Miniprotein binders against USG-1 protein homolog (usg). Designs and how they scored, part 28

Target 1, 336 residues: USG-1 protein homolog (usg), of Azotobacter vinelandii (p96199)
Amino acid sequence: MSPAIDIAIVGATGTVGAAIVEILEERDFPVGQLHLLASPASAGKSVSFKGRNLRVKSIEAFDFAQVRLVFFAAGQAVTRQYASQARAAGCMLVDLSGALPLQQAPRVVAEVNPQVLEKLEAPCQVTSPASQVVALALALAPLRPLVRWRHLGVTACLPVSSLGREGVAELARQTTELLNGRPPKPRFFDRQIAFNLLGRVGDSDTAGHTGLERRLVEESRQVLDAPELKISVTCLMAPVFFGDSLSLAVQASQAIDPSAVRAALERAPGLELIEPDDCPTVIGDAVGQDVAYVGRVRTGVDDACELDLWIASDNVRKGSALNAVQLAELLIKQGR
Below, E stands for the ipSAE of ESMFold2; O stands for the ipSAE of OpenDDE; V2 stands for 0.75 times the mean of E and O plus 0.25 times the DockQ between their complexes.

## First folded at step 18 (miniprotein)

Design c10 (from r4 with L83F; at its last look DockQ between E and O 0.85; V2 from the best seeds 0.00; counts 0 for: pae E 6.8 > 1.5, pTM E .799 < .8)
Fold by OpenDDE base, look of step 19:
Structure c10 (fold): chain B 336 residues (1-336), chain A 97 residues (1-97)
Amino acid sequence: as target 1 above (336 residues)
Amino acid sequence: SEDQVMELFYRALRIWFIAFRLMRQGDKEGAIKKLEEAKKIFEEIKRLNPDDPEIKELVKKIDELIEEVKRGDPNALEKVEEFLTELFEILYELMES
């Protein structure tokens, strides 16, 4: 058995942090002491781990020298505030927020580019990319031998849970109002989200792109090792509580064999292909699963060089917490 | 705090969707496990709000639901679906209080 290591989880009270605790238990991760950290306002809560109730502590009073590994699952501001301190204490870092620069904390998907971990200098610092990047990379990476990509188009339908508890609360409230014959009153969103699609997530820059869309481009290029890949992204907010839904359109340099694509997807790690008779959904298939689901494998209507895919993936589990734990498992296995 | 209760409800809602998926897929054992996890969350909410009659009723309803699933009630899936509506109503009341 690998020697047990002491671990901290920053944001342990959040959905992703709680999912990390669950997955560490489920996978029998070699945990010594588990330190659950949160903001002062969230401190004092308890989380169950291996039949024990662990008290959530304030991050402000925490000495990072007590742990070997830190998961950052509390958003970008918290990561920016404490990552340098944790690193100075000699901790390995797995960031789920994306706050760390691409070159300092490379984005890694366990099934796609694990070899990047071998090149990291101690103490290792790695990022679990945005959940949409995890999902698209799991589907596209197996196709690298088959398809030379010129362009990737992505439409990402985000769940309200991607915006945290406030997004979930807003959708639930607006839905309840409508079902009770009351007009929905937007509070967190500027408009109705219940039974509606919002064509933008976050603010747009002067070029009309959101920060999330730019992040998806940058992180996808890094994970896929395709720096010159042209990528267009639209992120929209769907009236969905949990799960990422992605429509991909890949333009290749040559005609694509759909049968070869299906065969590659069927054997791909971290992915399940749904056959033509059905189409995967986040609620029906992906929520709570360890794999992403891919379907609707087809070429363009009149373009044999186009490949179109549909992906459903759990944004909390495979898209975040599970990938982060898998990264930690790989680092430990390497003797880091 | 209200914030703590809302976070617990958020977790319970996610667990519900997983349990519902498992029920639809015929994984009764998995569904029961998830519903029991949700029950623990509702019990924690109840500890934080001991005088809330709606939360007390919610805990009772999830217990009944678990037993119905265990017994193989033919309407268990429908009852799991209906439980979502109850969750939303309680969430709404907590948000408007």
Scores: ipSAE 0.477, ipTM 0.800, lowest interface PAE 1.2, mean pLDDT 91
Fold by ESMFold2, look of step 19:
Structure c10 (fold): chain B 336 residues (1-336), chain A 97 residues (1-97)
Amino acid sequence: as target 1 above (336 residues)
Amino acid sequence: SEDQVMELFYRALRIWFIAFRLMRQGDKEGAIKKLEEAKKIFEEIKRLNPDDPEIKELVKKIDELIEEVKRGDPNALEKVEEFLTELFEILYELMES
């Protein structure tokens, strides 16, 4: 098999970082030495790998010359602070934060645009895009030969886990408060999230768009190789613990054949089509799975050139950690 | 520490939702595997909080739930779901303390 590779995981104590460790083991990735890194405040925690507990180390003193591959799963600030250092040491980088420029570290979804990896200059830098982009690209890429896209409308219903453990804890707490007849006490959110929807995730800029919404536009264009595609995005926070749910509305130049679309989706890698008259859900289908789920494939009510879809995807596994590990697998297979 | 206990609890919640999905799909063996993973995490939480009676009771109830699933009890799915209220109440108590 492939020679063992020494790896660092930055953000190893976070949900996505832990999932990367789990997936490396599950897929028998050829791991040599595995260095689990986090902030000094998080150092000393343990993560299980191949029957042993590995201790998390501080990133501040870490010498990246010890490893050939680095996963950055600790957010944009940490990537901005350490990525140049890791690259200068000769490491391949798989960033999950999106902090690196699109031209420097292109966004890649393993089943959609893997050919991008073949042309990267060494040492390779690649970004696993936002989990919502992974999900939408898996569903839309198979349709490229069938549908000439003019406009893409996205409503992304994000789970509270997208904000980390504090988001999960607050949804759980508020839900328990309300179901037991107790007054809600928001602490992490500025208002009630249980049994509610928050129509914005993060702060808006002067034009009214959030950073995440702009990120989804930019990354989707790159991954789908559609730089001229017009994309409208709304990201909302849903009272859901895990899993991204997306409503997609695609506008094409010609009438869409739903039968051909369904046939393409059935053959699509990384994707499972839910048929017949059913709708995928994050809990019922996607959480814990290696694929995204698509359903509700139909043309517009009054427009045969519109295609509407629903997607459910695990934001932690397929949308983040699994795609990142798949990118690393592809880089190693190429001898990079 | 409190941070370590909360992190373990968060991970156990995710595994719990996966187990619930597997039971809904009829994957009994997959569900048992995930329930055992959740139990292991709660045993670590118990190790970190040896005198907490509510955490001790949780580990015991998880054992009982695993046996119900193994027996093929037709109400096992409902019992796993009912346990969510207890998990959320314990999480609420940990957040208040």
Scores: ipSAE 0.041, ipTM 0.536, lowest interface PAE 6.8, mean pLDDT 87
ESMFold2 (binder alone), alone request of step 18: mean pLDDT 84; pTM 0.818
ESMFold2 (binder alone), look of step 19: mean pLDDT 84; pTM 0.813

Design c11 (from r4 with K61L L83I)
Amino acid sequence: SEDQVMELFYRALRIWFIAFRLMRQGDKEGAIKKLEEAKKIFEEIKRLNPDDPEIKELVKLIDELIEEVKRGDPNALEKVEEILTELFEILYELMES
ESMFold2 (binder alone), alone request of step 18: mean pLDDT 81; pTM 0.782

Design c14 (from r4 with K39L V59L)
Amino acid sequence: SEDQVMELFYRALRIWFIAFRLMRQGDKEGAIKKLEEALKIFEEIKRLNPDDPEIKELLKKIDELIEEVKRGDPNALEKVEELLTELFEILYELMES
ESMFold2 (binder alone), alone request of step 18: mean pLDDT 82; pTM 0.789

Design c15 (from r4 with K39I K46L V59I)
Amino acid sequence: SEDQVMELFYRALRIWFIAFRLMRQGDKEGAIKKLEEAIKIFEEILRLNPDDPEIKELIKKIDELIEEVKRGDPNALEKVEELLTELFEILYELMES
ESMFold2 (binder alone), alone request of step 18: mean pLDDT 79; pTM 0.755

Design c16 (from r4 with E54L K61I)
Amino acid sequence: SEDQVMELFYRALRIWFIAFRLMRQGDKEGAIKKLEEAKKIFEEIKRLNPDDPLIKELVKIIDELIEEVKRGDPNALEKVEELLTELFEILYELMES
ESMFold2 (binder alone), alone request of step 18: mean pLDDT 81; pTM 0.795

Design c17 (from r4 with W16F)
Amino acid sequence: SEDQVMELFYRALRIFFIAFRLMRQGDKEGAIKKLEEAKKIFEEIKRLNPDDPEIKELVKKIDELIEEVKRGDPNALEKVEELLTELFEILYELMES
ESMFold2 (binder alone), alone request of step 18: mean pLDDT 81; pTM 0.780

Design c18 (from r4 with A19V A31L V80I)
Amino acid sequence: SEDQVMELFYRALRIWFIVFRLMRQGDKEGLIKKLEEAKKIFEEIKRLNPDDPEIKELVKKIDELIEEVKRGDPNALEKIEELLTELFEILYELMES
ESMFold2 (binder alone), alone request of step 18: mean pLDDT 76; pTM 0.709

Design c19 (from r4 with G30E N75E A76K)
Amino acid sequence: SEDQVMELFYRALRIWFIAFRLMRQGDKEEAIKKLEEAKKIFEEIKRLNPDDPEIKELVKKIDELIEEVKRGDPEKLEKVEELLTELFEILYELMES
ESMFold2 (binder alone), alone request of step 18: mean pLDDT 73; pTM 0.680

Design c20 (from r4 with N49D D51S D52N)
Amino acid sequence: SEDQVMELFYRALRIWFIAFRLMRQGDKEGAIKKLEEAKKIFEEIKRLDPSNPEIKELVKKIDELIEEVKRGDPNALEKVEELLTELFEILYELMES
ESMFold2 (binder alone), alone request of step 18: mean pLDDT 83; pTM 0.814

Design c21 (from r4 with A31V V69L V80I)
Amino acid sequence: SEDQVMELFYRALRIWFIAFRLMRQGDKEGVIKKLEEAKKIFEEIKRLNPDDPEIKELVKKIDELIEELKRGDPNALEKIEELLTELFEILYELMES
ESMFold2 (binder alone), alone request of step 18: mean pLDDT 78; pTM 0.734

Design c22 (from r4 with V5L I55L I90L L94I)
Amino acid sequence: SEDQLMELFYRALRIWFIAFRLMRQGDKEGAIKKLEEAKKIFEEIKRLNPDDPELKELVKKIDELIEEVKRGDPNALEKVEELLTELFELLYEIMES
ESMFold2 (binder alone), alone request of step 18: mean pLDDT 81; pTM 0.791

Design c23 (from r4 with A12L G30E K39L F42L V59I K61L N75E)
Amino acid sequence: SEDQVMELFYRLLRIWFIAFRLMRQGDKEEAIKKLEEALKILEEIKRLNPDDPEIKELIKLIDELIEEVKRGDPEALEKVEELLTELFEILYELMES
ESMFold2 (binder alone), alone request of step 18: mean pLDDT 80; pTM 0.770

Design c24 (from r4 with A12M G30K K39I V59L K61L N75E A76E L83I)
Amino acid sequence: SEDQVMELFYRMLRIWFIAFRLMRQGDKEKAIKKLEEAIKIFEEIKRLNPDDPEIKELLKLIDELIEEVKRGDPEELEKVEEILTELFEILYELMES
ESMFold2 (binder alone), alone request of step 18: mean pLDDT 67; pTM 0.551

## First folded at step 19 (miniprotein)

Design t2 (from r4 with N49D D51S D52N L83F; at its last look DockQ between E and O 0.84; V2 from the best seeds 0.00; counts 0 for: pae E 6.3 > 1.5)
Fold by OpenDDE base, look of step 19:
Structure t2 (fold): chain B 336 residues (1-336), chain A 97 residues (1-97)
Amino acid sequence: as target 1 above (336 residues)
Amino acid sequence: SEDQVMELFYRALRIWFIAFRLMRQGDKEGAIKKLEEAKKIFEEIKRLDPSNPEIKELVKKIDELIEEVKRGDPNALEKVEEFLTELFEILYELMES
């Protein structure tokens, strides 16, 4: 048995932080002491772990020298504030926020680019990329031997849970209002989200791109080891509570064999191919699963060099918490 | 705190979607396990807000639902689906309170 390690989870009260606790238990991770950390406002809560209620502590009073591994499952501001302190204490860091620079904390998907972990200097810092990057990388990585990509188009339909509890609250409230015959009153969103698609998530820069769209491009290039890959991304907010839904269009340098693609996807770790007669959905298939689901594998209508596919993935579990725990498992196995 | 109750409610909502998926897939045992997890969350909410009659009723309803699923009620899937409406109503009341 690997020796037990002391662990801290920052953002333990959030959806992703709670999922990390659950997955550590489910996978029998070699946990010594588990320290649950949150903001002062969220301190004092309890979370169940292995039949024990663990008290959530304030991060402000926490000595990171007590732990070997820290999960940053809070907002980017919290990661930026405490990551340097945790590193100075000698902690390994798994960041889920994306706040750490690409070169300092490489983005890793356990099934796609685990070899990056071997090259990290102690104390190791790694990022679990955006959940959409996890999903698309799981589908595309197995296809690398089959085709040379020239361009990747991504339409990412985000759940409101990607914006945290406020997004979930807003969709639930607006839906309840509508179902009760009342007009939805936007509070968190500037407009109706219930039964509506928002064509933008976050603010756009002067070029019309959002911060999330830029992040997806950068993180995808790193995870796929494809720095020259042209990527177009549109992130939209869907009236969906949980799960990422992605439409991918890949332009290749040569004609694509859909049968070879399907055969590669069927063998791909962390991925399940859905039969041609069905199409995966986040609610029907992906929510609470350890794998991403891929379907609708086809070439372009009039372009044999185009590959189109659909992905449904749990943004909280496989897209975030599970990938982060898998990264930690790999680091421990390497004797880090 | 109100914030804590809301966070727990959102966790329960996620668990509900998982339970509902499992029910649709015919995984009754998995669904029961998830509904029991949701019940524990509602019991925790009840401990945080013991005066809230809606939370007390929600705990009762989830317990009844679990028993119906365990018994193999032919309408159990529909009852799990209907439970979402109850969750939204309570969540709405908690947000307006």
Scores: ipSAE 0.430, ipTM 0.782, lowest interface PAE 1.4, mean pLDDT 91
Fold by ESMFold2, look of step 19:
Structure t2 (fold): chain B 336 residues (1-336), chain A 97 residues (1-97)
Amino acid sequence: as target 1 above (336 residues)
Amino acid sequence: SEDQVMELFYRALRIWFIAFRLMRQGDKEGAIKKLEEAKKIFEEIKRLDPSNPEIKELVKKIDELIEEVKRGDPNALEKVEEFLTELFEILYELMES
């Protein structure tokens, strides 16, 4: 079996970091020493792993020479601050923040483009892409042999957990305030998110696109190996705790056979196709699962060259922590 | 610390959503496993904040709920869903205190 590997998890106290710890245990990943890292404010917390209580350490004091593999499950600023140090210490890096350039740390979805890992120079740097990209790539990759894509339209309904624990806390607080007849007090968002939709996630640049929208475009092209694919993205914040919901509109150069598409989706790894008369939901289907759920597969109302579908996916597990652990599994299997 | 209690609470919330899904799908054994996992997290919260009456009562209610699910109570799904509301109410009270 694979030899044990010493691991650090940066951002171990966050929702995604905690999910990585859980998944490493669930999948019996060959973990040697496990170092849980967080900000100084979060240091000293205790986390159970395989019957041991592990103390969360401050990342500022940590010597990365102690580990072979680092998961960066905190924000982009943290990755930018510490990734070079970890790399210089010889660590393989799996970044979940997207802070590292596409050329330096390519975006990989385990079921879609795992062959990219074989080309990496040691010590490897790889990015688990935005959770929405994981979800859409799982659905679209099986369709590559069926049609030539001209355009992809994405509306991504993001849960507040996509912004971390503060987003979760604010939705919970605002919901409780409103249900108790009190005016909500936005603290993390600039306005009410409870019982509302916010048509923008993050700040817009001068052309009107958010960083996340641009990230989805760039990462989707790389993961799908489709550099010429034109992609239109709107990310909205939904009043949902966990789970990405995506509307995809695919434009092809020729008429699409929806039966052939459904057959391809039925066989696709990492996906579950929902019954034609149903629609997947994050609560009813996706949260806690190792697959993304796809449904509502149909051609356009008046355009046989358009394909429309809906995705529900766990943004914390399949879209983030699980994909990251799967990438680490593939790297270890290759003897990295 | 208060930050540790809140972090554990958010982790338990996620697990509770998973348990609810499993119950909706009729996966009783899977749901029980997730409810027991959530109970362990709430027990740790109780250990970190032992004087909090809301946390103490929460742990008791979770234990009762798990036993109801094990016994096949026909209203178990509704009770798991209602407990989400109670979790939000407790969270609100913790944040206001």
Scores: ipSAE 0.078, ipTM 0.580, lowest interface PAE 6.3, mean pLDDT 88
ESMFold2 (binder alone), look of step 19: mean pLDDT 83; pTM 0.812

Design t3 (from r4 with N49D D51S D52N L83F L91F; at its last look DockQ between E and O 0.76; V2 from the best seeds 0.00; counts 0 for: pae E 2.2 > 1.5)
Fold by ESMFold2, look of step 19:
Structure t3 (fold): chain B 336 residues (1-336), chain A 97 residues (1-97)
Amino acid sequence: as target 1 above (336 residues)
Amino acid sequence: SEDQVMELFYRALRIWFIAFRLMRQGDKEGAIKKLEEAKKIFEEIKRLDPSNPEIKELVKKIDELIEEVKRGDPNALEKVEEFLTELFEIFYELMES
């Protein structure tokens, strides 16, 4: 039984921060004092934890010397502003925003590259990668001995919950408006999302890529230990409330044996392989689960060196909050 | 507040999808547990507008649904599906208030 650890959660009022609180309780993480932190505008709210009500505090006045472990579950600007203070106070950091450099705070998926944690300089900094990277890494890492990757093509269909509660509210409102014969009035999105697809999430840079697309490329290479892998990514917003859906197309140097691939996926930790005659869905399978779901495993129509597959995963739970808590569990198991 | 309504709706909708899947999979015990969690959220929604007859009826409907699931009523799945429409309508009303 591990000794209790004092913890701060930055972004505790957001969807991922709230999920971290839930998972810490559910898994009986050895929590000492739990400090819930948010912006001054969000301070003063109460959150239940183990039968007690905890008040959310403003991060501005918080002294990080009070805690041993900090989860950064807010935006990148918040991590950039406070991470150095927390590390200087001796805290281990688990960042979910991706703001910390890859070299200083490596991206780790608990079932894929946990050995990276053993090499970290104290006080440890680690990043739980984008939820889509968690999902794709769970499916692709078991295939590493079987597939010499040349190129990975990713189409990521993001749910509106990837933008938080306001995204969920907007899809619901627009759907209600349209089904009642009212004109939709976009408020959170700048256009209609109900019954539609938006082929870009966020603003493009000068080369035409969004920040999230670049994040997926960089983080996937690191997590898969594949620095030379060429990766093409399109992130789209789908009219879906919860769960990431990914189409993966992998090109390899040699012909792929699909039966060997399926055998590897059957054994893969954190992953469930769906029956060949079926396809996983986020609502039917993944939401609320601790594993990602993979299916539609097949070689290319005209190319035995191509492997195609589909992933459904809970973007808030397995893809974010659960992986972050699993990283913390691994750190304390190592005596860190 | 509007922020409270969005938070409660997010939690309720997520739990509803999980409960629906568990019912389709035949996991009655898991579904009942999730519906009990949803009931607590609906009690919080009731505190936002305690005199609203639609919200009072929502809370009553979830109690009836839980008992129907426990009983093994063959129509329980259809009633869980119908609940989503009620949830969206109440959410829309609360957000306009």
Scores: ipSAE 0.570, ipTM 0.843, lowest interface PAE 2.2, mean pLDDT 90
Fold by OpenDDE base, look of step 19:
Structure t3 (fold): chain B 336 residues (1-336), chain A 97 residues (1-97)
Amino acid sequence: as target 1 above (336 residues)
Amino acid sequence: SEDQVMELFYRALRIWFIAFRLMRQGDKEGAIKKLEEAKKIFEEIKRLDPSNPEIKELVKKIDELIEEVKRGDPNALEKVEEFLTELFEIFYELMES
């Protein structure tokens, strides 16, 4: 057994932080001392781990020299505030926020580009990319030998849980109001989200792109090792509590064989192909699973060089917490 | 605090969707495990507000649901679906109080 390591989880009270705790237990990760960290306002809570109740501590008073590995599963501001301190203490960092620069903390999906970890200098810093990037990379990476991509189009339907507990609360409240014959009163969103699609997530820049859309482009290029890949992204907010839903359109340089694509997807790690008689959904298939689900594999209606597919994936588990734990497992195996 | 209750409900809701999926897939044992996890969260909410009649009723309902699933009630899936509505109603009442 690998020697036990001391670990801190920043944002342990959040959904992703709690999922990391669960997955560390489920996978029998070699944990020594587990330190659960949160904001002062969230400190004092307890989280169960291996039959023990661990007290959540304030991050402000925490000495990072006590741990070898830190998961940053809080907001980007928290990562920016404490990552340098944790690194100076000699900690390996797995960031889930995306706050660290692309060159300083490469984006890695365990099944797609694990070789990047071997090139990291100690103390290692790695980012688990946005959950949508994890999902699309799991589907596209197996196709690299088959298809030369010219362009990738992505429509990402985000769950309200991508915006944290406030997004979930807003959808639940608005839904309850409507089902009780009351008009939904927006509080967290500026408009009705219940039974509605919001065509934008976050603010747009002067070119009309959101920060999330730009992040998805940059992180996808890095994970897929495709710096010249043209990518178009639309992120929308769906009235869905959990799970990412993605429609992908890939333009290739040559005609695509759908049978070869299906055969590659069936063998792909971290992915399950759902065909021919069904289509994967986040609620029906993906939520709580360790794999992403892909379906609707087809070429364009009149373009044999187009590949279209649909992906459903758990944004909290495979898209975030599980990938982060897998990255940590790989780092430990490398003797980092 | 309202924030603490909201966080616990958020966790319970996620667990419910997992349990619901497991039920639909025929994994009764997995579903029971997740429902028991949800029960623990509701018990924690109850500890935060022990006088709240709605959370007491929610704890009772989840216990009944677990027993129905254990017994192999043919309507257990439908009852799990209906439980979501009850969860939202109780959540709404707790947040508006």
Scores: ipSAE 0.225, ipTM 0.690, lowest interface PAE 2.0, mean pLDDT 90
ESMFold2 (binder alone), look of step 19: mean pLDDT 83; pTM 0.815

